# Designs tried in a protein design chat: VHH binders against Tyrosine-protein phosphatase non-receptor type 20 (PTPN20). Part 12

Target 1, 254 residues: Tyrosine-protein phosphatase non-receptor type 20 (PTPN20), of Homo sapiens (Human) (q4jdl3r159to412)
Amino acid sequence: IMQEFMALELKNLPGEFNSGNQPSNREKNRYRDILPYDSTRVPLGKSKDYINASYIRIVNCGEEYFYIATQGPLLSTIDDFWQMVLENNSNVIAMITREIEGGIIKCYHYWPISLKKPLELKHFRVFLENYQILQYFIIRMFQVVEKSTGTSHSVKQLQFTKWPDHGTPASADSFIKYIRYARKSHLTGPMVVHCSAGIGRTGVFLCVDVVFCAIVKNCSFNIMDIVAQMREQRSGMVQTKEQYHFCYDIVLEV
Short names: E, the ipSAE of ESMFold2; O, the ipSAE of OpenDDE; V2, 0.75 times the mean of E and O plus 0.25 times the DockQ between their complexes.

## First folded at step 4 (VHH)

Design m22 (from b06 with S53Y S57Y L101R S104D; framework vhh_7nfr_2; at its last look DockQ between E and O 0.16; V2 from the best seeds 0.00; counts 0 for: pae O 10.6 > 2, grease 24.7 > 24.2, placed apart)
Fold by ESMFold2-Fast, scan of step 4:
Structure m22 (fold): chain B 254 residues (1-254), chain A 128 residues (1-128)
Amino acid sequence: as target 1 above (254 residues)
Amino acid sequence: QVQLQESGGGLVQPGGSLRLSCAASGFTFSDYAMSWVRQAPGEGREWVSSISYSGGYTYYADSVKGRFTIARDNVKNTLYLLMDSLKSDDTAVYYCAKEGRHLDYGDYSPLEGYFDYWGQGTQVTVSS
């Protein structure tokens, strides 16, 4: 497993990050050096404005799996985030982080905190319709209204709350249940998946989701190939050797 | 050689105000986000506030919102923390911290891993 991860790390992938490095876009990045490739970035609107997000397409056994891997929204990118969700007709957001971990802001609170008061943004109004707090994750149902058009969209956000401050979960069971629920909830568009940077825990989620789909379809799979496909579309997917090992650990429990 | 030097700490009465400064050298200050992190006696480090490279965006911990203001002067290479309505709970050593690279942002050391350079700290005591 170590040799596989080292081989992935040593591969020099061709790709440019010009959009993310533009001066006007630098404050839209949570981490200066974690940027989307120009070729796979998610463009916003007719002007193709910037957001730190990448389209990820993974092929296994003739099936294509489609995602958006993105950073945890910043105060400055909340409107951009909801624009991305709506323009791509995404109905599921998988959030694999708490807002604050170890005293650091990992993700801004980009949704309304109250059932009675919507989140008022420049271009959108977000209503929290209901929520459920489960042992491993929180389910939130949103109605997102675009102010200029009056169009509304239903979005389900699934926040995994049991990832430890360091390492990976001691038990894979909670994360397995979370991913399975997310897949069952998916109806339209790419699934939007984020953590803090949108590469580490996000990469683990994408890999495991594809593996579970392969198992259900009685198909073969290759974790190294799945991660290599992701890395061609967003740099650094599956950030650490420990996260890479965790992908294998989950497979052994299924 | 990157250096961050804090100043402006001291003893102040509850409800008082202080202005902390951090002089930065050895890197292009205007290219990096900067933060203030504090450590109270016997406790771990707590993030207080961050400012984007241009100063266009600022972020605050819930415990200091409305009382503290972070600012920067990119011509003077200086970071500031303006602290108002100080409480005894604000007593801590305050550190200036520079944003790091993604390789430093692992899950293994959340606060330390996020920042690649730290100042030596300045003591703020809110008492009597």
Scores: ipSAE 0.187, ipTM 0.589, lowest interface PAE 5.6, mean pLDDT 87
Fold by ESMFold2, look of step 5:
Structure m22 (fold): chain B 254 residues (1-254), chain A 128 residues (1-128)
Amino acid sequence: as target 1 above (254 residues)
Amino acid sequence: QVQLQESGGGLVQPGGSLRLSCAASGFTFSDYAMSWVRQAPGEGREWVSSISYSGGYTYYADSVKGRFTIARDNVKNTLYLLMDSLKSDDTAVYYCAKEGRHLDYGDYSPLEGYFDYWGQGTQVTVSS
């Protein structure tokens, strides 16, 4: 397994990061060295404006699984994040981080906190319709209204709260249940998945989701191939050898 | 130039209260999350509490949750820490810290690398 991870690390991948490196876009990146490829970045609106996000298409056994992998929103990118979600018609957001971990803000709070006061954005109004706090993740149901058209969109956010500050979860079972719930909740558009940087925990989520879909369909899978596909579309997906090993460990628990 | 100046420390009895202040200048205070970090004698720095740019979200270390309250005044450019029910193990130098921008990514960013500016600190001593 370590031999596989080292081979993935040594592979030279073509790609440019010109949009993310533009001076006007530098403040839109949570981490200056974690950028989307120009070829796969998610554009915003007619002007193809910048957000730190990548389209990911994973093919396994004739099936295509479509995601957006993105960083945890910054204060300055909350509007952009919701615009991305709605323009891609996504109904599921998977958040694999707490807002703060070990004194470090990993993701800004980008949703309304109460049922009474909506989040007012430039082009949208986001209402929290209900929520449920479970032992290992929080379910939030949003209704998003586009101000110009009055069009309404339903979005479910699933926040996994049990990923440790360092390493990987001791209990793979809770993460499996979380991923399966997210897949069951999916109806439209790419599934939007983020952690802090949008490559580590996000990469694990995508890999395991594809694997479980393959298991359900009684179809083959290859974890190294799945991770290789992801890395071609967003640099560094499944960041550490511990995370890579965890992908194998989690499959054995099913 | 960014400047952070803590005040309000001192000697208190166990169970007592203090209010720390941090006066900020040289940057747009309301654009940044702010934190309190403490350092006990012979120990490393320990995160205490953080507050979002608007003051709408507050975060606490488990060791202080329920006893400490973080607040900010974006008109006066001041960060506060109200400390209640003080214990001897709260004895430390308390630092005001400003979140940084343009971080390099790793599995875990070092606490010192996350904050780009720190105050000089104010001493809090809780004696028997």
Scores: ipSAE 0.333, ipTM 0.672, lowest interface PAE 3.1, mean pLDDT 89
Fold by OpenDDE, look of step 5:
Structure m22 (fold): chain B 254 residues (1-254), chain A 128 residues (1-128)
Amino acid sequence: as target 1 above (254 residues)
Amino acid sequence: QVQLQESGGGLVQPGGSLRLSCAASGFTFSDYAMSWVRQAPGEGREWVSSISYSGGYTYYADSVKGRFTIARDNVKNTLYLLMDSLKSDDTAVYYCAKEGRHLDYGDYSPLEGYFDYWGQGTQVTVSS
């Protein structure tokens, strides 16, 4: 397993990060060294504006799985984030981070804090219709209104809350349930998946989701191959050895 | 060598104000986001505020929002924290922190991994 991980790191493909490195876009990146490839970045609007997000397409057993991997929104990019979600007709957001970890903001609150008051953004109004706090994750149901058109969109957010600051979840079963629920909830567009940087925990989610789908369909899978596909489209996917190992551990639990 | 030196801390009464400064050297200051982090006695480090490389964006913890203002002078290579309406709970060592170009994914705390350089800190004590 560790040899595989190291082999993946040695296969780092050269990619271009021109968009992410533009001076006008620097403020839109949470981390300087975590950028989308130009070839797979998610363009916003007709002008193809920038967001630190990548289209991820994984092929396994003849089936393609379609995702958006992105960083946790900055305060200044919350509006862009929702624009991305709606433009891609995504109905599910998988959030694999807490807002604050280790005393520092890892993701800004991009949803309403109450059922009574919507989140007012420049181009969008986000209503919290319902939420459920479970032991390991939170379910939030949103109505997102485009102010320009008045059109409303239903979006479900699933936030995993028990990923420790260091390492991997103590309970593989809890994460399995989380991923399965996300997949079950998915209806339209690419599933939007984010953590803080959009590569570590996000990568684990994508990998395990594909594996679970394969198992359900009685298809073969190769974790190294899946992760390799991801890294071709977003640098650093499945970021640490521990995360990579965790992918294998989860499979053993299923 | 990267150096961050905080100043401006001291003893102040509740409701008072302080201005912290952080002198930066050893790197291109204007290329990096900067942050203030504080640590109260017996507590872990807490993020307080951040400012983008150009100063165009500022971010605040909920605990200080509306009271603290982060600013920077890229000509002087100096980071500032204006603290108004200080409370006893604001008592802490305040650190200037440089955002790294590279995210450290090692066995470090998330906070330590987020920032690559820290100052020595300046003590802020709010007491009647």
Scores: ipSAE 0.007, ipTM 0.303, lowest interface PAE 10.6, mean pLDDT 90
ESMFold2 (binder alone), look of step 5: mean pLDDT 81; pTM 0.825

Design m23 (from b06a with S53Y S57Y L101S G106A D107E; framework vhh_7nfr_2; at its last look DockQ between E and O 0.20; V2 from the best seeds 0.00; counts 0 for: pae O 5.6 > 2, unsure alone 64.7 < 65, grease 27.4 > 24.2, placed apart)
Fold by OpenDDE, look of step 5:
Structure m23 (fold): chain B 254 residues (1-254), chain A 128 residues (1-128)
Amino acid sequence: as target 1 above (254 residues)
Amino acid sequence: QVQLQESGGGLVQPGGSLRLSCAASGFTFSDYAMSWVRQAPGEGREWVSSISYSGGYTYYADSVKGRFTIARDNVKNTLYLLMDSLKSDDTAVYYCAKEGSHLEYAEYSPLEGYFDYWGQGTQVTVSS
């Protein structure tokens, strides 16, 4: 397993980071060194504006799985984030981070704080219709109104809350349930998956989701191959050895 | 070598104001976001505020929002924190931190992984 991970790190990653490195876009990146490839970045609107997000397509057993991997929104990019979600007709957001971890902000609050008051953005109004706090993750149901058109969109957010600051979740079962619920909830568009940087925990989610789908369909899978596909489309996917190992551990629990 | 040096800390009464400064050297200051982080006695480090490389965007913890203002002078390579309406709970060592090669997961402390370099800190004490 560790040899595989090391082998993955030694592979040359294709693509350039020109868009993310443009002076006008630098402030839109949470982490300076975590950028989308130009070839797979998610363009916003007709002008193809920038967001630190990548299309991820994984092929396994003849089936393609389609995701958006992205960083946790900055305060300044919350509007862009929702634009991305709606433009791609995504109905599910998987959030695998807390807003604050280890005393550091990892993701800005991009949803309403109450059922009574919507989040007012420049181009969008986000209503929290309902939420459920479970032991390991939170379910939030949103109505997102595009102000320009008045069109409303239903979006479900699933936030995993028990990923420790260091390492991997102690309970593989809890994360398995989380991923399965997300897949079950998915209806339209690419599933939007984010953590803080959009590569570590996000990568684990994508990998395990594909594996679970393969198992259900009685298809073969190769974790190294899956992660390799991801890294071709977004640099650093499955960021640490521990995360990579965790992917294998989860499979053993199923 | 990257160097961050904080100054401006001291003793102030509740409701008072302080201005912290951080002199930066050893890197292209204008290319990096900068942050203030504080650590109260017996507590862990807490993020306070961040500012984008150009100063176009500022971010604040809820605990300081509306009271603190982060600013920077890219010509002087200096980061500032204007602290108004200070409270006893603001007592802490305040650190200037450079944002850089960030890993979501560092084998080390999340704070250490988030920031590349830290200053030595400056003591802020709010007491009557």
Scores: ipSAE 0.020, ipTM 0.368, lowest interface PAE 5.6, mean pLDDT 90
Fold by ESMFold2, look of step 5:
Structure m23 (fold): chain B 254 residues (1-254), chain A 128 residues (1-128)
Amino acid sequence: as target 1 above (254 residues)
Amino acid sequence: QVQLQESGGGLVQPGGSLRLSCAASGFTFSDYAMSWVRQAPGEGREWVSSISYSGGYTYYADSVKGRFTIARDNVKNTLYLLMDSLKSDDTAVYYCAKEGSHLEYAEYSPLEGYFDYWGQGTQVTVSS
């Protein structure tokens, strides 16, 4: 497994990061060294404006699984994040982080705080309609209303809250249940998946989701190939060897 | 040049209260999250509390939740920590710390590397 990870780390990928490195876009990145490739970045609106997010298409056994991998939103990118979700018709957001971990802010709180007061954005209003707190993740149901048209869109956010500060979860069971729930919840558009940087835990989620779907369909899969595909579309997906090993550990539990 | 100056520490009895202040200069204060971190004698640094750019979100370590209140005044460029119901294990030097301007990602990021500037600290001593 470690030899596979080393081989993935050594591959030269010919992607460019010109949009993310533009001076006007540098403040839109949570981490200066984690950028989307120009070729796969998610554009915003007609002007194809910048957000730190990548389309990921993973093919396995003739099936295509479609995601948006993105960083945890910054205060300055909350409007952009919701615009991305709506423009891509996504109904599921998988959030694999707490807002702060070990004193380090991982993700800004980008959703309405309570059932009583919606989040007011420039072009949208986001209502929290319901939430449910489970042992290992929180389910939030949103209605997002486009102000100019009155069009409404339902979005389910699933926040996994049990990823440890260091390493990977000791038990795969809670994370498997989280991923299965997210897949069952999916109806439209790419599944939007983020952690803090949108490459580590996000990469594990994508890999395991594809593997789980393959197992259910009694189809073959290759974890190294799945990770190689995602790394071609967003640099550094499945960031550490521990995360890579965890993908294999989860397979034994499914 | 970034400067952070803590004040308001002192000796207090258990159950007492203190208000710490941190005067900030040399950067746009309202652009950054700010934190309090403490260090007891012979111990490592322990994160206490953080507050978002605007003050709209506050975060607390479990050890201080419900007893401490973090606040900021973006007009006066000042960070505050109101400490109530103080206990002997709150005895430490308290530092204010500024979120780094140009973060590089690591899955594990040491607390010292996440903040690019620290104050000199102010001593809080809780004794009966």
Scores: ipSAE 0.428, ipTM 0.744, lowest interface PAE 2.4, mean pLDDT 89
Fold by ESMFold2-Fast, scan of step 4:
Structure m23 (fold): chain B 254 residues (1-254), chain A 128 residues (1-128)
Amino acid sequence: as target 1 above (254 residues)
Amino acid sequence: QVQLQESGGGLVQPGGSLRLSCAASGFTFSDYAMSWVRQAPGEGREWVSSISYSGGYTYYADSVKGRFTIARDNVKNTLYLLMDSLKSDDTAVYYCAKEGSHLEYAEYSPLEGYFDYWGQGTQVTVSS
């Protein structure tokens, strides 16, 4: 496992980060060194404006799995985030972080705080329809209304709340249940998956989701190949050797 | 060149108040979250409080909730920590810290790894 992760780390993938490095986009990046490749970034609107997000397509046994891997939204990018979700017709958001961990802001609160008051954005209104607080994750159902047309879009956000500040979850079982619920909830568009930077925990989620689908279909899979495919589309996917080991640990649990 | 310069520390009696300031320069202050971190004599660093880049969100360690208030003035490039009801346990060097711009800073443990720049610190002593 160590050898595989080291081999992945040693690959020098050619790719340009010109959009993310533009001075006008600096404040839109949570981390200066975590940027989307120009070739796979998610463009916003007709102007193809910038957001720190990448399209990820993973192929296993002839099946294609489609995601958007993105950073935890900043206060300045909340409107951009919801625009991305709606333009891509995504119905599931997997959030694999709390807003603050170990005193460090990992993701800002980008959704309405109560059932009574919608979040007012420039082009959208986001209503919290209902929510369920479970042991390991929170389910929030949103209705997103486009102000210009009045059309309504249903979006389910699944926040995994039990990832420790350091390391990986003590129980693979909790994360397995979370990922299975997310896949079951998926209906339209790419699944939007984020943590703080959109590469570490996000990469683990994508890898495990593909592996579960392979197991269900009685197909072979290769974790190194899955992670390599992700890294060609977003730099640094599956950030640490511990996260890489966790992908294998989950396979053994299933 | 990034500079963080703390001031406002000193000696106070238990139950007293102090206001710490941190003057920031060399970066776009309004683009970054800022934090206060303290280090008591012979102890490791302890996170105290953080404030988002806009000032819209503030966070506090359990040990200081209800007693300390973090604030910022983005026009003056200044971070503040208002400390009320000071206790002997609050005796420490208080550091102003800038949120790391690179992911490696956020992945480090101990705490200093989450910040890319630190001030020199200002001593707060709570003693009778």
Scores: ipSAE 0.146, ipTM 0.542, lowest interface PAE 5.7, mean pLDDT 87
ESMFold2 (binder alone), look of step 5: mean pLDDT 80; pTM 0.817

Design m24 (from b06a with S57Y L101S G106D D107S; framework vhh_7nfr_2; at its last look DockQ between E and O 0.60; V2 from the best seeds 0.00; counts 0 for: pae E 7.8 > 2)
Fold by ESMFold2, look of step 5:
Structure m24 (fold): chain B 254 residues (1-254), chain A 128 residues (1-128)
Amino acid sequence: as target 1 above (254 residues)
Amino acid sequence: QVQLQESGGGLVQPGGSLRLSCAASGFTFSDYAMSWVRQAPGEGREWVSSISSSGGYTYYADSVKGRFTIARDNVKNTLYLLMDSLKSDDTAVYYCAKEGSHLEYDSYSPLEGYFDYWGQGTQVTVSS
């Protein structure tokens, strides 16, 4: 397994980061060295404005799985984040981080705090319709309204709260249940998946989702191939050898 | 020219209260999360509390939860720590720290790497 991970790390992938490196977009990146490829970045509006997000299409067993992998929103990119969700007609957001972990803020709180007061953004109003707190993840139901048109969109956010500060979950069972719930919740558009940088835990989520779908269908899969596909579309997906190994550990648990 | 100046430290009885302030200048204060970090003699730095840039979300270490309150005033560019029910274990130098954007993307970044600017600290001593 480690030999596979080393081979993935050594592979030179052609790709450019011109949009993310533009001075005007520098403040829109949570980490200056974690950028979307120009060819796969998610554009905003007709002007193809910038957000740190990548389309990911994974093909396995004749099926195509479509995602947006993105960083955790910054204060300055919350409006852009909701615009991306609405424009891509996505109904599921998978958040694989707590807001703060080990004293470090990993993701800005980009949603309304209470059922009574919506989040007021420049172009959008986000209502929290209801929520449910489970032992290992939180389910939030949002209604997102574009102010200029009055159109609305329903979004389910699923926040996994049990990823340890370091390493990977000790048990795959809770994470599998989380991913299954996210997959069952999916109706429209690409599934939006993020952690802090949008490459580590996000990469594990995408890999495990594809692998689990293959297992349920009794179809073949190749974890190295799945990760290779992801890395061609967003640099560094599945960040650590522990995360890569965890993808294999899930096969053993199932 | 980022500057962070702590004040309000001092000597206090166990069970007492103290209010720390941190005056910030040289950056857009309302754009950044802010934190308090403390260091007892001979020990490493310990994260105490953080507050989001807007002030809407607060976070606390387990050792201070329910006793300390973090707050910020984005008009006055000032960070606060209200410390109640103080214990001898709270004796430390308390530092005001500004969130940076140089975090590593592994599972956890060191405290040093998360914050790009620190104050000089203010001493809090809890003794009978």
Scores: ipSAE 0.014, ipTM 0.396, lowest interface PAE 7.8, mean pLDDT 85
Fold by ESMFold2-Fast, scan of step 4:
Formats: sequence, C-alpha cells, structure tokens
Structure m24 (fold): chain B 254 residues (1-254), chain A 128 residues (1-128)
Amino acid sequence: as target 1 above (254 residues)
Amino acid sequence: QVQLQESGGGLVQPGGSLRLSCAASGFTFSDYAMSWVRQAPGEGREWVSSISSSGGYTYYADSVKGRFTIARDNVKNTLYLLMDSLKSDDTAVYYCAKEGSHLEYDSYSPLEGYFDYWGQGTQVTVSS
C-alpha cells in the first residue's frame, strides 16, 4: 500500500499551472503551491475567469463519476465560488472541514450565518432556507439568487464535522454515513467537494464515493487507479500516505 | 536563506498598546501570506492573525478581533501587528510565521503544517 503511494508520488505528470500563477490570481489561491491544471480548471463566465477548482472525471467499470474538487473559499473568492456552483448546475456541496481547525482558518464562512439575513455578495444573494444538525455532519439548504437575472437555484451543503484536527478518523463509520448521504442527495451537475486545499480529504471522499458505487453495482475497483485518475486532473489528490491508507481502511470497514 | 526577526514586544499595562514588527529576508516577501501566532506560558500555539500576499485581505482570531490590526509593507519586507486594548490574556510569546510552499496536512500539527518558517518570537507581557 505504501509502495503504491510512493509510485504515485514519483510520477512526473505534464501539466501547466499558468492561470493559477498569474499575479492577478495570487490572492485567489488559499495555498501558493496547490493550483489547478490549466487543462482541467473550472473557468468562470465568458471571460473564463480563475478559481482554484478542477473538474474531476473518474471512470470505473464503464461508469463515469463527475466532480469539482476545489479549495475552501476565501473572503476574496466567495462570489467566484457561488458563480461556479450555479454555472455548473451543481446541487450538492460536500464540505469536509470546519472553518477553523487547530487554531487556523481552513475555510471562510461562505454562506449565511442565520435564517434571518441572507448573504449579500456582488453578484449573488444566498438564503439559508433551513438546516439540520446531525451527529456526524450538518445539512444546510440554500436558495442562491443571481442578482442580474433573478435566476434561483437550490443547493444542499453537507458539512462533515468529525474529521480530527490532525491525522484521519480512528473509526470510518461517520465518514461512510456522510459519503452515502451525499451520493443519495446528488441530483444535478458535478458534485462540488472541498476541504481546505481541495486535494487531501477531498481526494479521499472522491475515491471512497467511487468505491461505494462499485460495491453497490457488484463491480471491481482499484484504489491506485482511481487516485491516479484524480492526480492526472488535479495535482496531489490524496495528499498524504495516511490518507491513502485510510481509503483502504474505509473499504475494509464496509 | 529565509529569516524572520520579530521586535516590539515588552511589558505593558492592561488597556495599553504595542506594535510588533517582523523583518523578513531570504525570499520574495510579496509572494507569501504572513501570520502571527502566539504561545502563552504552559499553553499550545494559538493562531492570531493572517494577511494575504498583497495585504488586501486580513483575518483575525475571534479573541483579538476588533483589538488587533495586521499590516504589511512589501517595499520594506516587514509584517506588523498593532495591538490595542491589551488584556492579561494576551500575555504570550508572539511569532512571525511564513506561509508554506509545500504543505503537509493531517500528518503534522495543523499550525506546523501550514507554516514553513517561524521567527524566534518576541515576548509580550500585560500586567500592572
């Protein structure tokens, strides 16, 4: 298993990060060295503006699974984030982090704080319609309105709150229930999945989701192949050897 | 060789003010986000504030919001923390920290994984 991760780390993938490295886009990146490939980045609007996000397509047993892997939004990218969600007609956001972990900001609070006041952005107005706090995660239902057109979209955000500040969960049970619920909630567009950087916990989520779908279809799967496919589309997916091992642990737990 | 050097700490009365500075060298300062992290006696490290590479965006821990202001001068390669309305709870060693170039999440302390270089620290004591 560790040999597999080492082999993945040693691959030199051709790919350019020109868009993410532009001076005008510097403050749109949460982490300087975690950037989307030019070929798979999610373009915004007719001008193809930048956001730190990648389209991820994973093929297993003739089925294609479609995602957007992205960083946790910054104060500077909240409008961009909601534009991406709406332009791709995504109905599910999987957030695999708390806003603050271990005393550092992992993700800005990019949604309304209460049912009483919508979040006012330059181009969008986001309403929190309702929410439900479960044992392992929080469900938030949003109505997102584009100010220029009056067009509105319903979006379900699922925030996993049980990932420890360091390492991986000792028990996979909570994360398994979370992923299953997210898949059940998915209706339209790519599923938007983020943590802080959009590669570590995000990569684990994508891998495990594909594996669960394979199991349900009584179909074979290969974790190394799934992770390799992700890494061709976003650099560094499944960030650590511990996260890679956790993918196997989750599969064995199921 | 990256170097971060803090200054401006000292003894101050409750309600007083201090200005901390961090002189940076050995890297392109204007390309990296910078942060202040503190450690009180016998406690773990606590993140205080961060500033984006241009200075256009600032972030604060709830405990210091409205009292502290982070700023930077990209021409002078200097980071600042302006501390107002100081409380005894603000007593700590304050560290200047540089955003990491290659991050390790979840395998290490979240704070340590985020920053690749730290200064030596400057002591702030709030007492009468």
Scores: ipSAE 0.151, ipTM 0.574, lowest interface PAE 6.5, mean pLDDT 87
Fold by OpenDDE, look of step 5:
Structure m24 (fold): chain B 254 residues (1-254), chain A 128 residues (1-128)
Amino acid sequence: as target 1 above (254 residues)
Amino acid sequence: QVQLQESGGGLVQPGGSLRLSCAASGFTFSDYAMSWVRQAPGEGREWVSSISSSGGYTYYADSVKGRFTIARDNVKNTLYLLMDSLKSDDTAVYYCAKEGSHLEYDSYSPLEGYFDYWGQGTQVTVSS
């Protein structure tokens, strides 16, 4: 397992980071060293505006799985984030981070803090219709209104809350349930998956999701191959050895 | 030049209250989240509280939750920490910290990696 991980790290990855490195886009990145490839970045609108997000397509057993991997929104990019979600017709957001971890803001709230008051953005109005706090994750239901058209969109957010600041979840079972629920909830568009940087925990989510789908379909899978595909499309996917190992551990429990 | 200057620290009895202030200059204060971090003698730095750039969201360490209130005035470029029900364990130097721009993900130290500027700190001593 660790040899596989090391092999992945030594692999030259294709792609350039020109868009993310443009002076006008620098402030839109949470981390200056975590950028989307130009070839897989998610363009916004007709002008193809920038957001630190990547299309991820994984092929396994003849089936393609389609995701958007992205960083946790900054205050200045919340509007862009929702634009991305709506433009791609995504109905599920998987959030695998807390807002604050280790005393650091990992993700800005991009949702209302109450049921009574919507989040007002420049182009969108986000309503929290309901939420459920479970032991390991939170379910939030949103109505997102595009102000220009008045069109409303239903979006479900699933936030995993028990991933420690360092390491991997203590309970693989809890994360398995989380991922399965997300997949079950998915209806349209690519599933939007984010953590803080959009590569570590996000990568684990994508990998395990594909694996679970394969198992259900009695298809073979290769974790190294899956992660390799991801890294070709977004640098650093499944960031640490521990995360990579965790992918294997989860499989053993299923 | 970015400057953060803490004030309001002092000696207080257990159960007492203090209000810390941090005057910020040299940057657009309203564009950045701000935090309070403390360091007790012989201990490492401990995150205390954070507030979003607009002030709409506040976060607290479990150790101070319910007792401390973080606030900010973006017109005055000032960060505040209202400390109630102070305990001896709250004795520390309290630092105002600015959220960094262009952060690096691979920083070895989480706190130092996410905050690019710190004040000089203000001493808070809780003692009977």
Scores: ipSAE 0.129, ipTM 0.585, lowest interface PAE 1.4, mean pLDDT 92
ESMFold2 (binder alone), look of step 5: mean pLDDT 79; pTM 0.802

